# Designs tried in a protein design chat: VHH binders against Abasic site processing protein HMCES (HMCES). Part 163

Target 1, 269 residues: Abasic site processing protein HMCES (HMCES), of Homo sapiens (Human) (q96fz2)
Amino acid sequence: CGRTSCHLPRDVLTRACAYQDRRGQQRLPEWRDPDKYCPSYNKSPQSNSPVLLSRLHFEKDADSSERIIAPMRWGLVPSWFKESDPSKLQFNTTNCRSDTVMEKRSFKVPLGKGRRCVVLADGFYEWQRCQGTNQRQPYFIYFPQIKTEKSGSIGAADSPENWEKVWDNWRLLTMAGIFDCWEPPEGGDVLYSYTIITVDSCKGLSDIHHRMPAILDGEEAVSKWLDFGEVSTQEALKLIHPTENITFHAVSSVVNNSRNNTPECLAPV

## First folded at step 15 (VHH)

Design sb74 (from sb0 with S30N; framework vhh_8pnl_2)
Fold by ESMFold2-Fast, scan of step 15:
Formats: sequence, structure tokens, C-alpha cells
Structure sb74 (fold): chain B 269 residues (1-269), chain A 117 residues (1-117)
Amino acid sequence: as target 1 above (269 residues)
Amino acid sequence: QGQLVESGGGLVQPGGSLRLSCADAGFDFNHYDMAWYRQAPGKERELVARITYGGTTNYADSVKGRFTISRDNAKSTLYLQMNSLKPEDTAMYYCAAGLEYESYDYWGQGTRVTVSA
């Protein structure tokens, strides 16, 4: 996974993240650094994206089931990194393979500290290799969306007017992530950055790409991944596996250039 | 594993030079780490050189000082400048791209390099 869409306005995104804490109380996640949230139809690594994480990371006596939403840099910068410029890191941390997560220091250390997060997106993009040509076919991949009385279900045959209306009730994609905190050596604000855990593709996506993000399907999985106060690393890692509950449609090559940021990036073709 | 296209291979005499290119039509890899691997006849595939999205380079000891890896993000193209070629550099050369430490999910089909007198 190396490209997402996360275009919802802050208030719509916040409502889409409504949840229930351990006591059964209905809540919205509390924002940190909301001004750093930049909506886009075409999010690439090194940009900021919103993630959910446990309130206990910020308040020692907080209920670990309560959630914060914060923009974090995509591309984990390890706490031990000594250079002043994160782009000088010797390796890419956009993704983290599930099968080697406990072998790589950059991921094992923050995971041991309970630094699990849920990465939010409208969906993600993948590029299918086309036999016989050098062209790739991009696809937008997302959770199946529930029909409503007025919006209906979305599909390639729906009008552009119907697509504009679906975002108010959109089910966000929830991907398992690991984050870390880095203090610049010369001083300045702490940088929060994350990586997306990846797994082998499910059968439904195998014709598009051989890897997929580890998707947390439903509130129970999301809650267990976030709750590092009650759920051990070993138990949380059991949530990391391919998911079949996913859908997709082909999109235009406009999305190929990460500088393009328009609704055309995710519109069906 | 995805589709990257290598070019620039060929037959050269010892001491000669070649410049390999790796590109994909219509997709940019400017946020990816990229690498050149090679596989000599009857041997395992080995890393030759890697370059991060930020431009940090790393080379196998056997090619350090002779090979230069570079990238042109505007053209979405990876290069390997090979100087002072030796018979032991004879191999199929592959380019690779990835978004994770030492793991590359996109690979090319390879381009053949033969160094002989």
C-alpha cells in the first residue's frame, strides 16, 4: 500500500469515527493538531494522514479504550534516528511486513511500547499489471458501502450526483499501523510518524496485487488493536491477516501522478 | 510482483562501461526505494546497489567505486552507471522497487550484461 484517498472534511471524518468506549459510552475521538490534517484524493508517503490511537498514550491515567485522532507523517521515523532530516533514513518505512515485524528494530521497539494505531482512509489505490502491455490499471479499493434510502449503493453506473452524496455516510477503511515518536536532535516539536502493516492479498484482490494492507474489519478488531493497556502485543498480532470484506473499481490514470488531487482520482471508469 | 522494464544491457569488453535504465510506463516510483540486483549464471541473486526515495545510496563491496546508482524522479527512471566492468560482473541485472526495509514488491524481467574478452 503506497497511495490512499482521505478527502473528507474534518467534521465529516470525526463523525465517521464515532465509537463506544469500554463502559458503553458513545464518543467521538478527540483531536490533536487538527490544523495539520490535509484532505486529499491522492495521499502519498511522507504526507500527513489521520490515525486513531489510545488516549492512554497521552494521559497516564486515561481509560485505554478512549480514542484520540491525530495527523501523523506516513513513513515511520524511529525514535533512535540521529540525523536531522527524516528523508536521510537508510530505508523505507511506508509499509511493514507482518511476517517480519518482530525482527525489525524500527517496528519491534515501538510495538513493544504499545504504539499501535489505526490508519484512516476513504480507501487505497493499487496498480494491476496488464499482460502484453507496459501499462498498469489503477483500482480504488474500499469497504463495501451500505445502501441508504436517498443515496443508494454506489457503483460505476451511478451518476456523479449520487457519488457526491455518499460521503456523508461513508464507512472509512481502517488499517493496522505502528507509530513512533522522534525528537529532532537540534530541538523542535516531536514528530509522530506511522507505517502500515501489510499482508498477503486475499483471493478477491490477488488479480490486482499480491500484497494488501492489514485491514481491521469492524469495531471489535479496531478496539482490540488500539487498546494497548488491555491487549498484549501477542494478542493484537492475531488481528493481522488478509480480509475478504473488500470491494474495488477501476479508475483513470489521473491518479498515477501523486500531484493530482481531484475527485477524478477515485471516480469509476 | 509488478512490472518494471530494464534496458541498456549488452556485450562489452573488460574495462568497458554500460548504463542501465529502469522505468515503468505511466507510474511514478518517486516515493519508493529502488535497487539493482544481479544473478550470475548458476549463482543466487544478489544486491548490487540501492537508493532511497531521499537519495541515500548503498553499494555492494564488489562494485563500490565502479558503479553509480541514481534516479530521476521527474522521469520516474532509475539508472546504474557501470564503469571498469570485469568478467565477474556478467549477470542478468534486475531493478526493484519497494516501500519497506529490504523488501521489494516490484521487479523487472531483467537485462543481460556480458563482460568478455
Scores: ipSAE 0.688, ipTM 0.841, lowest interface PAE 1.1, mean pLDDT 89

Design sb75 (from sb0 with S30G; framework vhh_8pnl_2)
Fold by ESMFold2-Fast, scan of step 15:
Structure sb75 (fold): chain B 269 residues (1-269), chain A 117 residues (1-117)
Amino acid sequence: as target 1 above (269 residues)
Amino acid sequence: QGQLVESGGGLVQPGGSLRLSCADAGFDFGHYDMAWYRQAPGKERELVARITYGGTTNYADSVKGRFTISRDNAKSTLYLQMNSLKPEDTAMYYCAAGLEYESYDYWGQGTRVTVSA
């Protein structure tokens, strides 16, 4: 996974993340640094994306089932990194393979500290290699959505007003992530950054790409992944596996250029 | 048929030079780490050189000082400039790209380099 869409306005995104805490109370996640949220139809690595994480990471003695939503940099910068510039890191941390997550120090250490997060997106993009050509076919991949008469389909949205109808009750994609906190050696703000855990593709996606993000399908999986106060690393890792509960459609090559940020990026062709 | 396309291989005399290219016209690898691997006849595949999305480079000891890896993100192209070639450099050369720590999920089909008088 190397490209997502996360374009919802902050208020719509917040409502889409409504949840129940351990006591059964209905809640909305509390924002940290909401001004750093930059919605886009075409999010690339090194940009900020919203993630959910346990309130206990920020407040000693907080209920670990309560959730914060915060923008974090895509591309985990390990806490031990000693250079001034994260781009000088000697390896890519956009994704983390599930099969080696406990073997790599950059991921094992934050995972041991309970630094699990849920990465939010409208969906993600993958590029299918076309047989006999050098061309690739991009696809937008997302959870199956419940259609209403008012919401319309993605392909039918041809104006700003109609486009908003598609997203009013969109079920956000929830991907398993690991984050870390890096303090710049020359001073400055702590950088929060994340990686998306990846698994082998499910049968439904195997013709598009051989890898997929580890998707947490449903509130039980999301809650267990986030709740590092009650759920051990070993138990949480049992949630990391391919899922078949996914759908997709082909999109235009407009999405290929990460600088393009319009609804055309995810519109069906 | 691989996911990346290598070119620039060929036959060259010892001491000669070659420039390998790796490209995909339909995809932007600008955020990917990229690498050159090689496989000599009867040997396992080995890392030759790697370059991160940020431009940090690493080289195998056997090629350090002779080979230079570089990238042009605007052209979505990876290069390997090979100087002072030796018979021991004879191999099939593969390019690779990935978004994961020391792991590459995109590979080319390879281009052959033969160093011989």
Scores: ipSAE 0.677, ipTM 0.834, lowest interface PAE 1.2, mean pLDDT 89

Design sb76 (from sb0 with S30Q; framework vhh_8pnl_2)
Fold by ESMFold2-Fast, scan of step 15:
Structure sb76 (fold): chain B 269 residues (1-269), chain A 117 residues (1-117)
Amino acid sequence: as target 1 above (269 residues)
Amino acid sequence: QGQLVESGGGLVQPGGSLRLSCADAGFDFQHYDMAWYRQAPGKERELVARITYGGTTNYADSVKGRFTISRDNAKSTLYLQMNSLKPEDTAMYYCAAGLEYESYDYWGQGTRVTVSA
């Protein structure tokens, strides 16, 4: 996973993240640094994307089931990194393989601190290799969406006009992430950055690409992944596996260039 | 797995030079770490050179000072400039791209380099 769409206006995104805390109280996640949220149809590594994390990370006595939403840099910068420029890291941390997450210090250490987050997106993009040619076919991959009278049906046959209407009731993709906090050695604000955990593709996606993000399907999985106060690292890692509850459609090559940021990037072709 | 396309391989005499290129239509390589690997007959595939998205380079000890890895993100192309070639550099050369430490999801089919008189 190396390209997502997360284009919803801040208020729509916030409402899409409505949840219940441990006491059963209906809540919206509380924003941290809301002005750093930059919606886009074509989010690449090193840009900021919104994530959910436990309020307990910021307040010692907080209920660990309460959620913060914060923009974080995609591409985890380990807390131990000693240089001033994160681009000088000697390895890529856009994604983290589930099979080696406990072997890599860059991921094991923040995981041991409970630094689990849920990465939010409209969906993600992947490029299918076409047999017999050097061309690739991009696909937009997302949760199945419920049909509504207001938004209409979502599928490969739907036009861009119909896609504009569905966003008020869109079910956001929820991907398992790990984050860390880095203090620049020359001073300045603490940098929060994340990586997306990846797994082998499910059967439904295997013809598109051999890897997929670890998707947390449903509020129970999301809640357990976030709640580092009650759910151990060992128990949380049991949530990391391929998911079949996913759909997709082919999109235009416009998405190939990460500079393109228009609805055409995710519209069915 | 995906596909990258290598070119520039060939037959060259010891002491000669070659420039390998790696390109793919449809990828924005700007954010990917990229690498050149090689595999000689009967041997395991080995890392030759790596360049991060930020431009940091690493080289195998056997090629330091002789090979230079570089990238041109505007052209979506990775290069390997090979100088002072030796018979032991004979191998299939593969380019790779990835978003994970020491793991590459995208690979080319390879280009053959033969160093002999």
Scores: ipSAE 0.681, ipTM 0.838, lowest interface PAE 1.1, mean pLDDT 89

Design sb77 (from sb0 with S30Y; framework vhh_8pnl_2)
Fold by ESMFold2-Fast, scan of step 15:
Structure sb77 (fold): chain B 269 residues (1-269), chain A 117 residues (1-117)
Amino acid sequence: as target 1 above (269 residues)
Amino acid sequence: QGQLVESGGGLVQPGGSLRLSCADAGFDFYHYDMAWYRQAPGKERELVARITYGGTTNYADSVKGRFTISRDNAKSTLYLQMNSLKPEDTAMYYCAAGLEYESYDYWGQGTRVTVSA
């Protein structure tokens, strides 16, 4: 996973993250640094994306089931990193393989501190190799959405106006992430950054790409991944596996260039 | 063909130089780590050099000081400048790209380098 869409306006995104805490109380996640949230149809590594994490990371006595939403840099910078420029890191941390996560110090250490997060997106993009050509076919991959006669497109007729209504009740993709906190050696604000855990692709995606993000399907999985106060690292890692509960459609090559940020990036072709 | 396309291989005499290129037709690898691997006849594939998206480089001991890896993100092209070539450098050279710690998901088909008198 190396490209996502997360284009919802802040208020729509916040409502899409409505949840219940451990006591059954209905809540919206509380924002940290909301002004750093930049909606985009084409989010690449090193940009900021919204993640959910436990309130207990920020408040000593908080209920660990309560959630914060915060923009974090995609590309984990380990807390032990000694250089002043994160781009000088000696390896890529955009993704973290599930099979080696406990072997790599960069990921094992923050996991030991309970630094689990849920990465939010409309969906993610993958590029299918086209046999017999040098071209690749990009696909937009996302949770199945509830469809009614009044939502999105009706019948075979798609219109831009009908598509805008789809987003009001869009089920966000929820991917398992690990984050860390890095203090620049020359001073400045603490940098929060994350990696997306990856697994072998499910059967439904195997013809598109051989890897996929670890998707947390449903509120029970999301709650357990976030709740580091009650759920151990060992128990949380049992949630990391391929899922078949996803759908996709082919999109235009416009998405190939990470600088393109228009609805055309995720529109079906 | 692979997504990544290597070029610049060939036959060269010991002490000679070659410059390998690796390019993609229409996809942006700017955010990816990239690497050169090689596989000599009868041997396992081995890492030659890697470069992160930020330009940090690492080299196998056998090529350090002789090879230079570089990238041009505006052209979406990876290079390997090979100097002071030895018969032991004879191999198929492969380009790779990835977003995971020490793992590469994208590979080229390879370009052959033969160092022989």
Scores: ipSAE 0.683, ipTM 0.842, lowest interface PAE 1.2, mean pLDDT 89

Design sb78 (from sb0 with H31Y; framework vhh_8pnl_2)
Fold by ESMFold2-Fast, scan of step 15:
Structure sb78 (fold): chain B 269 residues (1-269), chain A 117 residues (1-117)
Amino acid sequence: as target 1 above (269 residues)
Amino acid sequence: QGQLVESGGGLVQPGGSLRLSCADAGFDFSYYDMAWYRQAPGKERELVARITYGGTTNYADSVKGRFTISRDNAKSTLYLQMNSLKPEDTAMYYCAAGLEYESYDYWGQGTRVTVSA
């Protein structure tokens, strides 16, 4: 996974993240650095994206089931990185393979500290290789959405205008992530950055791409991944597997250029 | 099969030069780490050179000082400049791209390099 959409206005995004804590209290996640949230239909690595993480990461003795929402840089910078410029990192950390996560120091160390997060998106993009040509067909991939009386089903046949009306009740894609905290050697603010864990594609996506993000399907999975105070690394990793509860449609090549940030990026063609 | 397209291979004399290209005009690889691998008949695929999205390069000892990897993100093209070619450089050359540490999701179908005796 190397391109997402996360375009919802901050207030709509916050309401889409409503949850219940361990005591059954209905809550909205509390924002950290909300001014760093930059909505876009076309989010690339190095940009900031919103993630959910446990409040316990910021407050000693906080209830680990309570959630913070914070923008983090896509592309994990390990806490031990000693250069001043993160772009000088000698390896890519946009994604983290599930099968080697415990073998790579960059991921094993923050995972051991409970630095698990849930990466939020409208959905993600993948490019299907077209047989016999250099062309790739982009697809927008997302959770199945609940039908309303007005919108009916969402699909390739729906008009672009109908797509604008679905966002108020959109079910956000929830991807398993690992984050770390890096303190610049020359001083300055702590950088929070994340990687998305990846797995082999499910059968439904295998014709598009052979890898997919580890998707946490439903509140039980999301809660267990985030709750590092009660759920061990070993137990949390059992949540990391392919899922079939996903849908997609073909989109225009407009999305290919990461500088394009319009609804056309995810509209069905 | 492969999703990137290599070109520039051919037959050269020992001591000669070749410039390999790897392109995909329909896709933005700007944020991907990219690499050149090679495979001689009957041998395993081996890393030749890699370049991160930030421009940091790394080379196999056997090619260091002779080969130069570079990228042009505006053209979505990866290059390998090969100088002082040796018979042992004879192989099928593949380009690769990925977003995961030391792992590549995208591969080309290869371009043949033959260094004649």
Scores: ipSAE 0.645, ipTM 0.824, lowest interface PAE 1.4, mean pLDDT 89

Design sb79 (from sb0 with H31W; framework vhh_8pnl_2)
Fold by ESMFold2-Fast, scan of step 15:
Structure sb79 (fold): chain B 269 residues (1-269), chain A 117 residues (1-117)
Amino acid sequence: as target 1 above (269 residues)
Amino acid sequence: QGQLVESGGGLVQPGGSLRLSCADAGFDFSWYDMAWYRQAPGKERELVARITYGGTTNYADSVKGRFTISRDNAKSTLYLQMNSLKPEDTAMYYCAAGLEYESYDYWGQGTRVTVSA
């Protein structure tokens, strides 16, 4: 996973993240640094994306089931990194393989601190190798959406006014992530950055790409992944596996260039 | 968009030089780590050199001081400058790209390098 769409306005995104805490109280996640949220149809590594994480990471006595939403940099910078420039890292941390996550210091250390997050997106993009050619076909991949008169499915929106309404009830893709906190050695703000855990693709996606993000399907999985106060690393890692509850459609090559940021990036072709 | 495509291989005499190129068809590999691997006849594939998206390089001991890996993200091209070539450098050379440490999802078909009198 190396490209996502996360274009919802902040208020729409916040409502899409409504949840219940351990006491059964209905809540919206509280924002940290909301001004750093930058909606885009075409988010690449090093851009900021919204993630959910436990309130307990910020408040010593907080209920670990309560959620914060915060923009974080895509591309985990380990807390132990000694250089002043994160681009000087000697390895890519955009994705983290589930099969070696406990073997890599960059990921094992933040996992030991409970630094699990849920990465939010409209969906993600993958490029299918086309047999007999040197070209790839991009696809937009996302949760199946409930079809309603207001939202519809993305492929069923037949007019501009209907297209805009599809996002009001969009079910956000919820991907398992690990984050870390890095203090620049020369001073400045703490950098929060994340990686997306990856698994082997499910049967439904195997013809598009052989890897996929670890998707947390449903509120039970999301809650357990986030709640580091009650759910151990070992138990949380049991949630990391391929899922078949996913859909997709082919999109225009416009998405290939990460600088292109328009609705055409995810529109069906 | 396109598959990674290697070019620049050929036949050279010992002590000669070659520059390999690896290009994509406009797909944005700017955020990918990239690498050159090689496979000699009868041997396993081995890492030659890697370069991160940020420009940090790493080389196999057998090529240090002789080979230089570089990239031009504006042209979506990866290079391998090979100097002081030895018969032991004879191999098929492959370009690779990925978003995980030492794990590459994209590969080329290879370009052949032969070092022989």
Scores: ipSAE 0.657, ipTM 0.831, lowest interface PAE 1.4, mean pLDDT 89

Design sb8 (from sb0 with E102G; framework vhh_8pnl_2)
Fold by ESMFold2-Fast, scan of step 15:
Structure sb8 (fold): chain B 269 residues (1-269), chain A 117 residues (1-117)
Amino acid sequence: as target 1 above (269 residues)
Amino acid sequence: QGQLVESGGGLVQPGGSLRLSCADAGFDFSHYDMAWYRQAPGKERELVARITYGGTTNYADSVKGRFTISRDNAKSTLYLQMNSLKPEDTAMYYCAAGLEYGSYDYWGQGTRVTVSA
């Protein structure tokens, strides 16, 4: 996973993240640095994306089931990194393979600190290799959405104009992430950055790409991944596996250039 | 829009030079780490050189000082400048791109380099 859409206005995104805490109380996640949220149809690594994480990471004695939403840099900068420029890191941390996550210090250390997060997106993009041609076919991949009486179905037959009407009540994609906190050696604000855990592709996506993000399907999985105060690393890692509960449609090549940021990037074609 | 495509391979005499290129005109690799691997007849693929999205480079000991990896993100092209070529450099050379250290999701078909009199 190396390209997502997360375009909802901040208030719509916040409502889409409504949840119940351990006591059954209905809540909205509390924002950290809300002004750093930048909606986009075409988010690439090194940009900021919104993630959910436990309130206990910021507030001593907080209920670990309560959630913060915060923009974080996509591309994990390990806490032990000693240079002043994150781009000088010797390796890419946009994604983290599930099969080696406990073998790599950059990921094992933050996992040991409970630094699990849920990465939010409208969906993600993948590029299908087309045998016999020089063309790649991009696809927008997302959770199945609930139909309404007025909208009918969401799919390849919908025009870009009609696509705009589906964002009310959109079910956000919830991907398992690991984050870390890095203090610049020169001083300045702590940098929060994350990686998306990846798994082998499910049967439904195997014709598009051989890897997929680890998707947390439903509130039980999301709650267990976030709640580092009650759920151990070993238990949380059991949530990391491919899912078949996913859908997709082909999109225009407009999305290929990460600088393009328009609704055409995710509209069906 | 295509797959990663290597070019620039060929036959050279020992001590010669070649410049390999790897391109994909329709895909933005500027955020990817990129690498050159090679596979000699009867051997496993080995890392030759890597370059991060930020420009940090790393080389196999066998090529250090002779090969230079570079990238041009505006052209979506990766390069390998190979100098002082030796018969031991004879191999199929592959470019790769990835978003995970040590794991590359995108590969080329390879370009052949033969160093022989």
Scores: ipSAE 0.699, ipTM 0.843, lowest interface PAE 1.2, mean pLDDT 89

Design sb80 (from sb0 with H31F; framework vhh_8pnl_2)
Fold by ESMFold2-Fast, scan of step 15:
Structure sb80 (fold): chain B 269 residues (1-269), chain A 117 residues (1-117)
Amino acid sequence: as target 1 above (269 residues)
Amino acid sequence: QGQLVESGGGLVQPGGSLRLSCADAGFDFSFYDMAWYRQAPGKERELVARITYGGTTNYADSVKGRFTISRDNAKSTLYLQMNSLKPEDTAMYYCAAGLEYESYDYWGQGTRVTVSA
């Protein structure tokens, strides 16, 4: 995964993240650095994206089932990184393979500290190579959505008016992430950055791309991934697997250029 | 996946030079790490050179000082300048791109380099 959409206004995004804590209390996640949230239809690595993480990461003795929402840099900068400029990192950390996550120091160390997060998006983009041609077809990939009538998934055949109406009730894609905290050697604010864990694609996506993000399907999976106070690394990793509960539609080549940030990027064609 | 197209391979004499290119018109690889791999007949595929999105480079010991990897993000093109070519450099050369450490999701079909008198 190397391109997402996360365009909802902050208030709409916050309501879409409503949840229940361990005691069954209804809650909205509390924001950290809300001013750093930049909505976009076309988010690339190195930009900030909103993630959910346990309040216990910030507040000693907090209920580990309570959630914070915070913008973090896409592209994990390990806590041990000694240079002043994160772009000098010797390897790409946009994604992290599930099969080698415990072998790579950059991911094993933060994972051992419980630094698990849930990366939020409207959906993500992948590019399919077309057989017999040099053209590529981009697709927008997302959870099945319920139409305003509550009758089924929103698809490519739906009108733009119907598509626009669904954002108030959009089910956000919830991807398993690992984050870390880096202190710049020359001083300044701590940098929070994340990577998206990837798995082999499910059967439904195999014709588009051979890899997919590890999707946490439903509140039980999301809660267990976030709750590092009660759920061990070994138990949490059992949640990392391909998911078939996903849908997609073709989009225009406008999305190819990461500088394009308009609704046309995810509109069905 | 095969979204990358290599070019520039050919036959050269020992001591000659070649410049390989790897491009995909219409896709933005600016945030991807890029690499050149090669595979000689009957041998395993090996890393030749790697360049991160930020421009940090790494080379196999056998090519240090002779090969230079570079990228032009505005043109979405990766290059490998090969100087002082040896018969041992004979191989199929592959371009690769990825968003994680030493794991590449996108590969080309390869371009053949033959170094022979």
Scores: ipSAE 0.666, ipTM 0.836, lowest interface PAE 1.4, mean pLDDT 89

Design sb81 (from sb0 with H31E; framework vhh_8pnl_2)
Fold by ESMFold2-Fast, scan of step 15:
Structure sb81 (fold): chain B 269 residues (1-269), chain A 117 residues (1-117)
Amino acid sequence: as target 1 above (269 residues)
Amino acid sequence: QGQLVESGGGLVQPGGSLRLSCADAGFDFSEYDMAWYRQAPGKERELVARITYGGTTNYADSVKGRFTISRDNAKSTLYLQMNSLKPEDTAMYYCAAGLEYESYDYWGQGTRVTVSA
């Protein structure tokens, strides 16, 4: 996974993340650094994306089931990194494989500290290899969308106009992530950065690409992944597996260039 | 993901030079780590050279000082400049790209390099 859409205005995104804490209280996640949130139809690595994480990461004695939403850099910079420029890192941390996550120091260390997050997106993009051509077919991949009864229950969009009607009730894609905190050696603000855990693709996606992000399907899975105060690393990792509860449609090659940031990027072709 | 297409392979005599290119089919690989691997008949695929998205390079001991990996993100192209070629460099050369720690999920189909008198 190396390209997502996360275009909702901040207030719509916040409402889409409504949840219940451990006491059963309905809540909206509290923002940190909301000014760093930049909505886009075409988010690439190194840009900031919103993630959910436990309040306990920021406040001693906080209820670990309460959630913060914060923009983080896509591309994990390990806390042990000693150089001044994150681009000098010797390896790419946009994604981390589920099967080797406990073997890699860059991921094992933050995971041991409970630094689990849920990466939010409208959906993600993948490129299908087309036989007999040099071109690829991009696809936008997202949770099935179910409308409460409204003028014909339009569900998944078939056209750009239908997308405008569904965004108010869009079910965000929730991907399992690991984050870390890096203190620049020359001083400055702590950098929060994340990686998306990847798994083998499900049957439904196997013709598009052989890998997919680890998707947390439903509030129970999201809550357990985030709640590092009550859920151990071993238990949380049981949530990391392919899911079949996913849908997709072909999109225009406009999305290929990460600088293009328009609704055309996710419009059905 | 994007199809990587290698070019520039061929037959060259010992001491000669070749420049390999790897281009994507209209996809932006600027955020990817990229690498050149090679595989001689009957041997396992081995890393020749790697370049991170940030430009940091690493080389196999057998090619240090002779090969140079570089990238041009504006042209979406990866290069391998091969100098002072030896018969032992004879292999299929593969381009690879990835977003995972020391893992490449995107591969080309290879270009053949033969070093022979």
Scores: ipSAE 0.556, ipTM 0.797, lowest interface PAE 1.8, mean pLDDT 88

